VHH binders against NHL repeat-containing protein 3 (Nhlrc3). Designs and how they scored, part 11

Target 1, 325 residues: NHL repeat-containing protein 3 (Nhlrc3), of Mus musculus (Mouse) (q8cch2)
Amino acid sequence: RFCGSLVSRTFSFHVSWRMEDPLFRLDLGWPKNSEYFTGATFCVAVDSLNGLVYVAQRGDNIPKVLVFSEDGYFLRAWNYTVDTPHGMFVSGTPFEQSVWITDVGSGPYGHTVKKYNSLGDLVQVLGTPGKKGTGLNPLQFDNPAELYVDDTGEMYIVDGDGGLNNRLVKLSQDFMILWLRGENGTGPAKFNIPHSVTLDAVGRVWVADRGNKRLQVFDKDTGEWLGAWDNCFTEEGPSAVRFTPDGKYLIVAQLNLSRLSVLLAPPSGSIGDCSVVSTIQLADQVLPHLLEVDRKTGAVYVAEIGAKQIQKYIPWHSRTPAFGA

## First folded at step 4 (VHH)

Design c10 (framework vhh_7nfr_2)
Fold by ESMFold2-Fast, scan of step 4:
Structure c10 (fold): chain B 325 residues (1-325), chain A 125 residues (1-125)
Amino acid sequence: as target 1 above (325 residues)
Amino acid sequence: QVQLQESGGGLVQPGGSLRLSCAASGFTFSSYWMSWVRQAPGEGREWVSSINSGGGSTYYADSVKGRFTIARDNVKNTLYLLMDSLKSDDTAVYYCARDLSYTMSGYYEGYFDYWGQGTQVTVSS
C-alpha cells in the first residue's frame, strides 16, 4: 500500500504537465531567419550527417527550397524544377548528400519524385514530368505524397495525395520495383490518400492511410500486410508518421486538429493497438502537414502549412550536456 | 556549360572489339546516371546501356547483354562502353547521354537532357 501511495503521488506530478508535452519542448530560438518563410511550408527533411534542414514551400515567385543549419541559420535557397512540393527526404553519405522531393503539381514538373544534389541541381527524375499516370512500366505517379529512403538506398514511395493511385511502392537503389501494394479501398493493404511513409527499427514499413483514419504496417522485405492502428484516429487521420531514433515512440501529425501525438512503439513481432503517450496541441489553424526527426539529435521538425513556418521540438530530459560548458 | 564528347568509334571487323569513351564537363558527373544510346541509319534511337552514379549497378539491352560492358571513372569524369564480339547489327552512331530518369521499360527520350555529338561505329568486313 505504501508503494501504491508513492506511485500515485508520482503519477499525479507526471499528469500535471497538461499545458505542455512532458517528452518534448519547443525550441524558441529556431529558426534564426523566419523571414524566409514567405510561402506555405509543406515539408521538411533533415541531413543529420551535415547538420542541415531542408524546407519546401509553395507560392509564386518565391524560392521553393530553403536550406537552414540545425542551429537555425539560413544558408541558401533554390527555385528551379519544383512546381508543387509535397514530401521530402534526405539520403546519401556525408560526402554526397541528396534531397528527394515529391511534386504533386499539374505544371511542367509535377507528378514526379525528383532527386537533387546539395547545390540544388536536378540529378534524377522518377515519373514523367507534367504527366500523371497509373503505369508501372515505366513507373508513373499521380500526386506522389512522400518517400523514405533506407540506408541501403532502397526506396518506399506512397502515391496518391488525392490522385488516381492509392499505393505503396518499394524500389531498389536502381529504381526497379521490388514490390507494390495498394488500391483504393478500406480493406487490408488498401488505401485512401496514403500520405506519409516511414520505417521502424525492426523491418516494418508504416503508412499514414489518412483518408481511412489509420496507420498500416507492412514487412519491408516482402510487402506482407502486418496490421493496422485505427483506435487513435477516430476524429482525424494521420498526415505524417516518424519514429524517434531510439525506436520507443512514433510521432504522428493530425492536420485539421493542429495536433501532434506521441505513440508507444510496438515490440518486435506484435502490432497490437495504438497507445497515446502524450499530445502536443498546436495553435488553432496551424495545420501540421509533414514532419521529420533528426536521427542524430532526436529533434522533431514540423511543417505547418497554415502558420507558414517550421517549428523545432527537442527532447525535454534526454539532451546530452556538452563538454566545455 | 554541360558538354559530353564521345570518342573511340571506327571501322572494325565482325567479332572484333572497340572501346568508346565519353568525356563529361560542366556538371558534377559523379551525381548522375549515364547512358549509351545508338541510332542505326534510317532507324530510331535504341537504348544500349545505363550505369548508376556510383558505377555499382549496370543495365543492358537484350541485344548487347553479355557482349558490352558499361563503366565509369568518376575521378576522370569519363563514361566507357567496352564492346566485344561486335556484329554488323551493332553499326550505328553511339551517343553518350546524361540520364535524369531511368525507367523499368528502358528508354525514355524525354529523360535525357544532354547528349554528345555521337561517334560512328561501323562493323563490316
Scores: ipSAE 0.006, ipTM 0.439, lowest interface PAE 10.4, mean pLDDT 85

Design c11 (framework vhh_7nfr_2)
Fold by ESMFold2-Fast, scan of step 4:
Structure c11 (fold): chain B 325 residues (1-325), chain A 125 residues (1-125)
Amino acid sequence: as target 1 above (325 residues)
Amino acid sequence: QVQLQESGGGLVQPGGSLRLSCAASGFTFSSYWMSWVRQAPGEGREWVSSINSGGGSTYYADSVKGRFTIARDNVKNTLYLLMDSLKSDDTAVYYCARDLGYSLSSGYEGYFDYWGQGTQVTVSS
């Protein structure tokens, strides 16, 4: 079976999108400058405070990181400090936002988690550039997939996008290991391709354990395993997970099914089982990989490898309100 | 200009072995996952194996697991497939492909943007 090489950006503009979600609608007017998507778009991150959308793409002789306004205008791009981008996250204060990028390449910038300022200047590197490893002193990576940074500056990194590591690592604000969970396996707190990581509103860490077709949940302070959801993922594991700003829903991507799902968030004190609220079925060649939620607006940005684009979904405020005042 | 060039195919008897090579040029080979995909006569394309950018993680279709080994040399920009205990059902044209997605060992369909020309493997008595 083969689909990816038949997909082009010209073709993707003529693909009919199927929208089955009562809570969200596709913004057909975003971005304004889609011509800058010259490579395969792997990840997206949002600076809600400054209205910026960061996109990382893979390809030869192209800028790896693109910056758009939340209104869809291209602003700037960065050249060649990234080998193979995989995941991104925006963190910082209102006066000093930064973007973090995970790099899964084996070139001189690979096997790292790197911090950039808003202008694209490299500020910080975690891991050993160009060298994969399992080491903890110093911390090494092997294909770090994604990260999440809490407002306290504490970091959660999933390390194992097909690498030898299958780990969730918590770092302090000064990058010391606070706790670590995971090894290759199917049991509790074991992973097979931990691909995406996020926090909920009540101090739980959620990991998309893609190869095991489940989400796993941990206490953010102790690293204690709290439970897992596998009942929504029998056909395909989750590639991405994020909460809506009101905490009511999870948005999940399933890459090989070309599908987005809206799931009901569990109550505090219980994990329970997964409940699907709605789905957005995309054309087979779209391949949603990672996504991000604008914490201010509730907009969902989806990085689509096969379609080579980012799509923006916005809440239905007037017809089906997703987020209250 | 991205180029992938396979070699090493041929005719072998059941139980035999072959080593396929794929020479890559025109891109930063060490930054990409690479895969082998085959197409048997009258059949669709079937994913066989994938290797991550650094070569440390490998994935195999259930039909070839334990018999085939995928490897890469990032200094020489070359991908390899070592095939042992070949069966008549392994008869196919074998393609190397640049992989933009991530494989799982069962059911992966591949997310490929560039393909080689293919090399014929025939397993027959």
Scores: ipSAE 0.000, ipTM 0.244, lowest interface PAE 15.2, mean pLDDT 84

Design c12 (framework vhh_7nfr_2)
Fold by ESMFold2-Fast, scan of step 4:
Structure c12 (fold): chain B 325 residues (1-325), chain A 125 residues (1-125)
Amino acid sequence: as target 1 above (325 residues)
Amino acid sequence: QVQLQESGGGLVQPGGSLRLSCAASGFTFSSYWMSWVRQAPGEGREWVSSINSGGGSTYYADSVKGRFTIARDNVKNTLYLLMDSLKSDDTAVYYCAKDLGYKMPGSYEAYFDYWGQGTQVTVSS
């Protein structure tokens, strides 16, 4: 059905209720080297400080991690110790940025959360390679879906993309469990396929509780459940969630609807109501899975598993991001 | 050029105490988790204890909880294992190990990138 967006099977066009002032535009010139998208593209991560875009794709006998410049040029690829990538996040200091990859499936590198340097060298592994589990001491994973690392080095991991686990785990920078929430269910702080995780600017953790068709919100320091938004997701749950750098909007993907939604961010001290500002209707079978926002530019990169590509959306905003540096 | 050198092992009677030390060099000691792993005669390696990079969080195998204390000195680049109420089944070679960061507590040699030479602990009457 028609959902306020223009779409075709060969082309998706973003149009909002305000046709003359859309929030985002597709960069038709990105990437320059789309021929490297030889597999199903599952996730994307951005190194805003060095202008790098990391893409992970699945397939046999193909490069698993691709590195592009923010201007769209292919730079390099990695194949080693990545089996079945699912989620990615770039973290680190201004002096040393690293890429974290969640790895799922039954391969020898699966059920892990792995850290790589900018050259593709493996520098850290969480979980037991090739062994799924529910254990907390040592911490085990079963299809870890995504992670987020804040500026303190503390980590938030959502673990279970269809596995035995349905939980949100917070780790210190030294990989100690600080708190965890979740078990399979529909009640508060229970999950069914927690698929994506992000932080807002005011200390809240947002989880895409995909199977329960909602976003759930937690206090980052205590793990206290603060609320949920379900009214925007009656047809399909969110597969990805990210905030724009100015903190004004959430960008959410709904995979089977081939749709991106722009939601109004809640005010500080309140969860607020879920409000849709605009939608980007993609062509059928594009299947947006996970996405990332460039913290410097506000550009949105979308990993589209059906279309086997990454698309870049640029905000129409001509001003600098809320952070003037 | 990573080096780990254990010391402080020896012969002790049941109920006695020992303090093991591991001198670390060739890497930024304060940035890594450190562990103690032991190997009894004719047995496989058994994880004993781990300590995080800052020293504030410690983990112990159930067999040693309440009897052993792991500690570190990041200024001296030294790892310690304080062993109280020793039992004959604590008899083993004790190895200092640098953790690969694979998981919260280390458990096997496959999760460690560097090992010391080991120090023999013998608990007998």
Scores: ipSAE 0.000, ipTM 0.133, lowest interface PAE 17.5, mean pLDDT 83

Design c13 (from n2 with S104P G105N W106D; framework vhh_7nfr_2)
Fold by ESMFold2-Fast, scan of step 4:
Parts: sequence; C-alpha cells; structure tokens
Structure c13 (fold): chain B 325 residues (1-325), chain A 124 residues (1-124)
Amino acid sequence: as target 1 above (325 residues)
Amino acid sequence: QVQLQESGGGLVQPGGSLRLSCAASGFTFSSYWMSWVRQAPGEGREWVSSINSGGGSTYYADSVKGRFTIARDNVKNTLYLLMDSLKSDDTAVYYCARDLGYSPNDYRGYFDYWGQGTQVTVSS
C-alpha cells in the first residue's frame, strides 16, 4: 500500500483504464492476432504506403520481428540477424520500402543499426555486430536507441540507450557523417540516455533526452542547438516523441509513469515552453516505451513493454462508417 | 544455463552498512542491465536499483536514494549493492535480477532470471 511492489503478469489484461482522450480513441479491434505477441514488445514502425505495421519483441526462441496489416491481421515474421531490438523506422521510396532496426547490448548482432527489406532480408549494417565503441571511422555504437530517416534518405540516430556515447548522429544517404552532437552531460546539446528522435515539418530535429528529463531541439541542416523543453517532464523524462501528420501536436511517452501526453507543437520561429493538450493515463504495468504515427491516417501505435502488446489510437472523426450490403 | 547467485546478507544494527554481491554466469554479463529487487516478510516485491550494461547509468527507488549504491564489475561478472545507513524497513530478502532491456520501476515482467536471494535483517 505505501511500499512499491512489482506488478504480476495477471495485470497485463488491464492495459488501459482510459480508452479515450479528447483527440484520440483506442481501437479495440486492433490487432486481430495478439497471440503473436509472445515477448516484450519494444518498438513499432509503420509503412503507411503499403499499410504494414512492424513490431519488434524480445525473448528467447521467438520471432523477433512481426508484420501486421494496418487492419490488424498477422502477415509474417522473421528472427534472423536480430538479437535485442530497441527502435525501428520505415523508410524508402513508394516502390521500395525498408525497415531499419536498432539492436542493443546483447548477442552477436548488438550495437548495430540494420536495414531490412519487407521480406526480412538484411540489406545494410551500420556499426560492428557484437562490438560497442565510440569510433567514427568506421562509425561505432553503444546501445543505439532509435533512428529517423527523412524523405531525402538522410538519417538521424540517437546513441544510446544506457551506453557511453550519448550522442545524436546525422548521416547522408550514403552513410557518411554530416554532423554529430552530444556527449554525456546536462548542458545544451549534451545528453543522458538519448532515447528517441524525430523531425518536425519545419526542419527541426527533436530528441527525447530521457535521463535529463527534457526534449532537445536541433536544426536538421547544421546541427545547431535551438532549445529544450523540460517543464512537462519534472517527474519522468520522455521515452518517445513523434509529430502528428498535420504537425499540430507531439505525442510523447513517459515510460515509468505509464503515460502518453499530447503536446502542442511550437510555431516555426520559436521553441517556447511545453504545453500539454491532453494525457492518456495507462495502467501502471503497461509501460509505453516507443511509439509511431501513421503518416497517412494519423493513427498512433504504442509499444507497451510491460503489457507485451501494441495498442492503436485513432484520431476522433477519422473513421468512415461501413455501409452494409 | 543462466545463473545468478547473491551473497553478503546478514544481521546488522540500524545505521550499519552491508555490501551485497551477485555472481553471474551462463550469459554475456556486460551486455545486460542488472537490477536489485527486495521482498520484505508478508509483502510484495519492491524494485530497489538498476544499472546499465556499461555501469555509467544508475537508478534508485526513492526509499533508498542517497543510502544505497549499485555497481558492477564486467571483468568479474559481478553485480554489487552497497547499503549505507540501514533502517529496520530495509529488512528483506534481496534478489539479483537480469533485465532483457531496462525497467527501472516496480515492474517484474522484465526480469527473466532471478537469483535465490540473500536475507538482510536490520535490528537492534
């Protein structure tokens, strides 16, 4: 009662006590095949062009990557060359989408950022499999947490989830370092567990600086530090950050509070202070880790490590009523 | 083949100090987050502290902040908990636990392997 306690697995069935938010509602019909969530679900990525949802999970002797349709049907799975997935991002052309996966901290495939085609074939490896490091030629990682790939193919990687580097790296489409910011610390452009990275519509890079309980903002072209938001995170840092497709809101997860927040996006000319529009409070055992927004539909997919599931939140008024025959 | 074995528990007076050790084997210790979790008589499990794979980041429950220090030796495959200013409320069985990712809160579902536990009793 007054002492903290570990939550039993039975509470995983009470995953959200608030299914609705002023801006979003839980899709109770997604997924159709939740029985495939056999491990701890760490990350989710969306191929909005082909209507695919990728999920990565941790555990021994289970498929590491699951592929669902946007309607919730299980399609396929793979597990080769993925050891301990942490973050994922879908990128590519309309004709050729790929999924990137960050792999952390354990086994022979760790400390890498790897690109797979839609069938699960390995196409590219960044980092040295199984070897952590700080080096820049070749680029090394120490628990790379997440990445974002923009429409030009330029990449933004945050490294790491509890590793020593604590940095944001920008790569060209040919994987050359364009700029790098960060080291361990509390000052501007310094990080403690940079956990999530995304871009806004006006050329700013947003990093969830989880251990420092803030979001930090950088110019995408120069790497110049533009500001930070800490006023919304006094109790717990952000673990995930994404923009809604209209650019009006940020969706942020605070893992240990089991909470999602919808924040008002700043105008292009200023960073300002954080403003909370709404909050989705999940049950204590749910633990939202990373999330993704469908660029086409505005649906928010949340990887919930404690509940061992992905939940789908839909913007209000986004559905078309189905007319029966 | 994963094994975690705690040691260093015992009887200590209030205000005293103890050092717990956890010997790990059967996995690449340097690749995993590690945690200490305790269970007092008749109570549920309470998360105490976590440390990242490299040892550079540590996390503590509010009840032990400023009194306990978590540390690790990746060469010796050993996890430590240094306990200072012990209180009667710290009386519990202390468990070493391996974390598949990280979960520095009161959530057990993340710990895939546990040790047998070591008893800490704080009494006069």
Scores: ipSAE 0.000, ipTM 0.187, lowest interface PAE 16.0, mean pLDDT 84

Design c14 (from n2 with D99E R108Q G109P; framework vhh_7nfr_2)
Fold by ESMFold2-Fast, scan of step 4:
Structure c14 (fold): chain B 325 residues (1-325), chain A 124 residues (1-124)
Amino acid sequence: as target 1 above (325 residues)
Amino acid sequence: QVQLQESGGGLVQPGGSLRLSCAASGFTFSSYWMSWVRQAPGEGREWVSSINSGGGSTYYADSVKGRFTIARDNVKNTLYLLMDSLKSDDTAVYYCARELGYSSGWYQPYFDYWGQGTQVTVSS
């Protein structure tokens, strides 16, 4: 189910009779080779410099990682050293981009954060493969949910997709712990299923504290807690969070509500309260899980575990026309 | 009463051209996005092209990019599809459709009214 033009049959929209331009449009022509989505698609990551889109899916006897061009053509697949993928992020220099994958499996490769080159070769392993834990020397994970790597190579990992740790860890480029925040709880700097992590343009780390129905914000250099947004998430917590490249908006997903929202970015001087700019209601079975924004194009890729697909949304005034691209 | 009436279909040889028209009535045409959707024999419906309410933004399926042009005349309440370099695979019933479904920040095409369709046959 779910190929090109048939994707829209799965969705319900909020209907508006106001005739203003939308912020984003669905690219019905992406991908060109949807037949490779044979499992539940959990995460997506974008190599903006080389025009590659990485997709990870779950299932037995199927390729776990799929590589597409930004124009939607299937390029390759690999299934190396991945049990149960959860989150992905592309980082590196213009000469050498790599994909990081968090693995929440109970098999021999699980409870790890692993770095692969563009060909699928394993380059680095963080955590102890197959063994969950709370330890810091060496650093251990218990269901690591997602990571974000900044332009300096410093990384931010949320460890807690149903695990015991419920923490945010900052690592240096050489994988040394710079700071760590979090334990299970509802108070400031405590988490219940920290599910997604991203950075804004002004040195703040944003965490989707899914089980506590809020976003939490930290200073990226010190780890100081700066605030939280809960007013937009009374029905369900955010499963994913990303900023648009211009810094004007946050894109969030609420998985069990099958909903995507565009939120107004806070001013540099404060966190404030959450303001919803727009929302889209997808059909109940779609289940948007994690998403990624192409920093070059502003395209938003959404991994939909129930629909077993990735949807691509592009900015309304994008240089690349969305439909059929 | 909303009505959409297509015309301009017919038989054409490969490499030929056709111009489809859709006359709209019963609503404020200039306030709505409009689309062309086709259905080939034995296949499901395939979206072809969309145009915004003012006509300044146009969108195309990859299979027709560079060959088809969507246009509108808001004074005459008419939608057009100019089809060049026609291929046998373009053989289908072509429908004009009124777009309704987007939220203020997101666009996914949803169609609430359809025309009766006009047959385009590309064969030697």
Scores: ipSAE 0.000, ipTM 0.275, lowest interface PAE 12.8, mean pLDDT 85

Design c15 (from n2 with D99V R108E; framework vhh_7nfr_2)
Fold by ESMFold2-Fast, scan of step 4:
Structure c15 (fold): chain B 325 residues (1-325), chain A 124 residues (1-124)
Amino acid sequence: as target 1 above (325 residues)
Amino acid sequence: QVQLQESGGGLVQPGGSLRLSCAASGFTFSSYWMSWVRQAPGEGREWVSSINSGGGSTYYADSVKGRFTIARDNVKNTLYLLMDSLKSDDTAVYYCARVLGYSSGWYEGYFDYWGQGTQVTVSS
């Protein structure tokens, strides 16, 4: 084993109203080349079309971005113009996928959201490198935490991870501000450390409002606040949120509790209450930070900053497919 | 090695037209926004136009809207500026530039590579 492999983990099921069958299993064979995790692994993104997994890690004199195959083989690394990576998302056309990385460093590349092509070339910078700010023209950031890019190329950015802005920004494909919500606070549409952002299948934007211990929900077209879930997060706020490809579940990380939870997705007509259907309790030192779901396979990749690794979870239904499907 | 090479400049009468070209090499042209920036004698640089990576979205300075058209050919790795109804005030060296950009609506100020420029002179 390598030094990072000494970290153990415990699995348990959380019962709210009833028990469910296991939804996911750990892929013990992924990755094949864990020796490349030489720094703290902060985020992960998936190119489902090309079967690639991107990992960003922090540390001095190490490659900041690692590229693995979906089967776990290390392919290449690049470190060009990345200072302190925080969040990451793969977007693009079937012919050209791109990697977006948020950078929260105080160095020359910090306070930016940067787009890279599949070769690792920097092709777009949002924000002013090395300069935090609140400005909207040009759009400035203060520790941008994560982004989500939809199939139309419209972008949703949460800003930020301990910065002063505490806002959700929607941009067009051409980086024009379409709407913006948020300021520091505890009320509706106010944030304290908006840490993760994702979309559901029915036009809603979900934000992990980590410092306020809740998920908040917005209409993707108008930015109207639709509701919040706080009943599942009384001990610790969510650090990451993603939907499964079938839209049936949310996967959430609670960093300081070293916990992953599977939540039941609400119907299209309401937000409802948060319902936990499964919980994975990891060892205290693991610290799951951000995660990504492979849209093609449903596999869940979790970036664990304390354990300095990425874990891959495979849907259980891949072994027990629906009868007659 | 990244290279941008402009061509198509020259002397034209007021009301005339020119087509500028910029040949790109040494990078994946189709991944980048591209811009035209001009510099008139004794003046600073003025952003003229930008085009997104796919070519579907274009942006223009107010001084050139309705007269200039920016276009690109991602197969040929070439950027174009079609200039109609030229005015004496359009006299400048025209540069193509690779855009990294800052954010929404502001596509100048963050260029990492520039061409050598091509002179456009509008006079009688």
Scores: ipSAE 0.144, ipTM 0.613, lowest interface PAE 5.9, mean pLDDT 87

Design c16 (from n2 with S31R R98K D99T L100I S104A G109D; framework vhh_7nfr_2)
Fold by ESMFold2-Fast, scan of step 4:
Structure c16 (fold): chain B 325 residues (1-325), chain A 124 residues (1-124)
Amino acid sequence: as target 1 above (325 residues)
Amino acid sequence: QVQLQESGGGLVQPGGSLRLSCAASGFTFSRYWMSWVRQAPGEGREWVSSINSGGGSTYYADSVKGRFTIARDNVKNTLYLLMDSLKSDDTAVYYCAKTIGYSAGWYRDYFDYWGQGTQVTVSS
């Protein structure tokens, strides 16, 4: 190529090409302080009780954790003890909410799952900081991808965002292993890059088995494998999975397709096959990574690593649907 | 204090039978998957069989399927391995093993407590 008058730059619009879908619309007014997104935004977590939205971003010499109000105002930034954040989850009592962050860095804070209080103080570390491993006593991690904490304080962790571990670990409130599933592979209860984990309303654990292009489902109390969905993911595996608060739908991100899919929840008593209700196609290079659903409002927050932003999607009012009755 | 105590090993001829027992104490036996693991001289540990907490689900290594039966008595806190049609290749120290979690029995390498082992020797 020659130097000339044709100097063009690719401009990517950071808003979804489809601002409206049958169930959700983009909130163009969120956040109010987007100037704080100075790095690649990898994960988002919601404190529905206190109206807070936590965002973790990657980059050198920037604050790793940002705190916004649910109305989009920047409140504070904290926690420089995070190296390379990957996933996060807010849990706790109404009086003491905590944020958990998975860290996949090669530095002194990496290969850990860390708990922070509402003031940003580190209060618990799982794993060995800076040392990856496969050990179970003490429990070690190798690129822990995400976690989910239920209302009883029991924890579900997927360990293997490109690491040697490919497993789902359930811990008690006291951080003891209750059950564990997984090794590298394509068979039932085997994983290739388990990337996201969530619970449904009927005691099932859902894992985004990204490298195998499927969702896998387990009984939360026994760890028994219950089934898998692969028919919706022939092009790209799921990077994130969450249920809507009413339990009717799953929301899934497919990173390399820059796509969000709304899936019908499985029928009672069975897993069935995946059924797509709608898709939200994002602009090229947006790259939705992980997402979170506000349990109180049903709002969906999407961490977009390519666009370096969080987008907020709001459920439509039931009497005013975007596409008619 | 968790304790697992195996018994019932010994010398037997090829084609013979043995019954191994494991007495468990110091934990709620009825809530855990239990397994038998063996180690032949100079070899690594080989998983043999697992049984779920209620005794209704049993799993076997291909090398022993159809010849061995795992069973448990949750009232007596005892695990059993009934070994039929024994072969020279079954010669090993047999260990009773507790799974690290309540439902990890399908993943045979996730054990936190082991017994001292009982020697089984199959020779003519």
Scores: ipSAE 0.000, ipTM 0.152, lowest interface PAE 16.2, mean pLDDT 84

Design c2 (from n2 with S31K S57K L100I R108E; framework vhh_7nfr_2)
Fold by ESMFold2-Fast, scan of step 4:
Structure c2 (fold): chain B 325 residues (1-325), chain A 124 residues (1-124)
Amino acid sequence: as target 1 above (325 residues)
Amino acid sequence: QVQLQESGGGLVQPGGSLRLSCAASGFTFSKYWMSWVRQAPGEGREWVSSINSGGGKTYYADSVKGRFTIARDNVKNTLYLLMDSLKSDDTAVYYCARDIGYSSGWYEGYFDYWGQGTQVTVSS
C-alpha cells in the first residue's frame, strides 16, 4: 500500500516547558490540598454532575480514596473495604452517583470490582474478595484493571493487570454476562494485559492492550472485533484511553515514557490508522497510569504513580472549548 | 431457564452428509454468538465452528473448513451445522454451546451453557 504521506513512528512531538500544548494546558492551581496525596496515586474518576473528583492511592495506614471538588478542595476521604485500588469509574443517575473501584493483588479485598456510594459505603461486590479465578458462574477476576459503565448501566470490565485472565467482559445492569472476549495472545481479540477500557460515541469499545502495544476496538452490542491501532505505540503500549466529550480526540497515556498523546478519533464506519495530533511530555518518571476526562468540562485528570499526584489539564477556550458552565 | 437441545446425529458412511440442529430456549437467541464443539472418544473437547448473533460472520476450525457450514435461524431460535464430505476423524459427540467468548478457538470459559450433545459416527 502507498498513500504518499509518510509518518515516522519514531518522531517525538515535544510540548512547551510549561506542559502546555495547542489543545490542553496544565492547571497549576489544582489541587488546593496536595498534602493529602500521601501514597502512590493509581487512578482517578470524575462525577461531572456534582463536580467531584475521586482519587485512589496505595499505601499502608493512609486513606485509600480521596474526594476533591473540581476546583481542587479536599472534601473527604475513606478506605473501608479498599485494599489495592487499580481503576475507578463514576456512574449513576443525576440524583445518585456512585464510584466503582477495581481492587487487585493478594489482599483481603483483592480480585474484585466494587461499587461505593458518594459517602464511601459499599453497595455492590463483583468477584470474590481475596479469591482470584477464571470462573464465570460466579464471575471471578484476577487483577481486574479497569471498568467503564455506559449511561444504560451496562458495564465493560478489562481483566487483568498481569493475572491469569486476558479478557473483556460485558455485564448487564443486573450483572449478568452479556458477552466475553479475549484470551492471552497477539492475534485479533486476544490480549496481553488489557489495562484500560472506554466507549466512543458510535457504539465501539476501545481497549488498551498494553502488553501488545495497541488499542483494540469492538462493537459494544455484539462484541465483534472491529480492528486495532498499533502504529502509535511501537515504543510502549497504552496504559489508559479516554475520548474527549466532543468525540474528536482520544487521550492515551504511555506510562514509562511519561507521555500523553492526543489522537484523532476515527470516522464512523472505519477504524483507520492511529494519527497523533499532539503530545504532552510529562516530567521524567512521573509514570502516568490511568486518566479520566470530565464529560462536562473536558478537563483531563492524570494519575501519576511515580510523582504521587493527580494533574489536571484543561482545554484551551480558543482551541478546544470546555463543556459546562 | 436456558436450554439447548441438539438433534440430527447418526451413523453415516465416509463421504456422506449430516445436518445437525440445536433448538434454543430461555434467552434472547438473536443477541448471542453460538458455537459447535465436539468431543471424540477418549479425546478432549475441540472447537468446530462459531457464528455471530446476526448470522453474517462465521468461523471454522482448520480441520472442517470447506466441508462444514454453520448457520442460524433467529426466527426459529435454531442453530445448524451442515456437514459434508464426512471423514472417520469427524466421529464425535457434537455439542451446541452459547458463546460469550466470540470464539475462534477452544477455551471452556467462553461457553456458559451447553446442550447434552448428539452422536455422529462415521464408519466404513
Scores: ipSAE 0.000, ipTM 0.296, lowest interface PAE 12.9, mean pLDDT 87

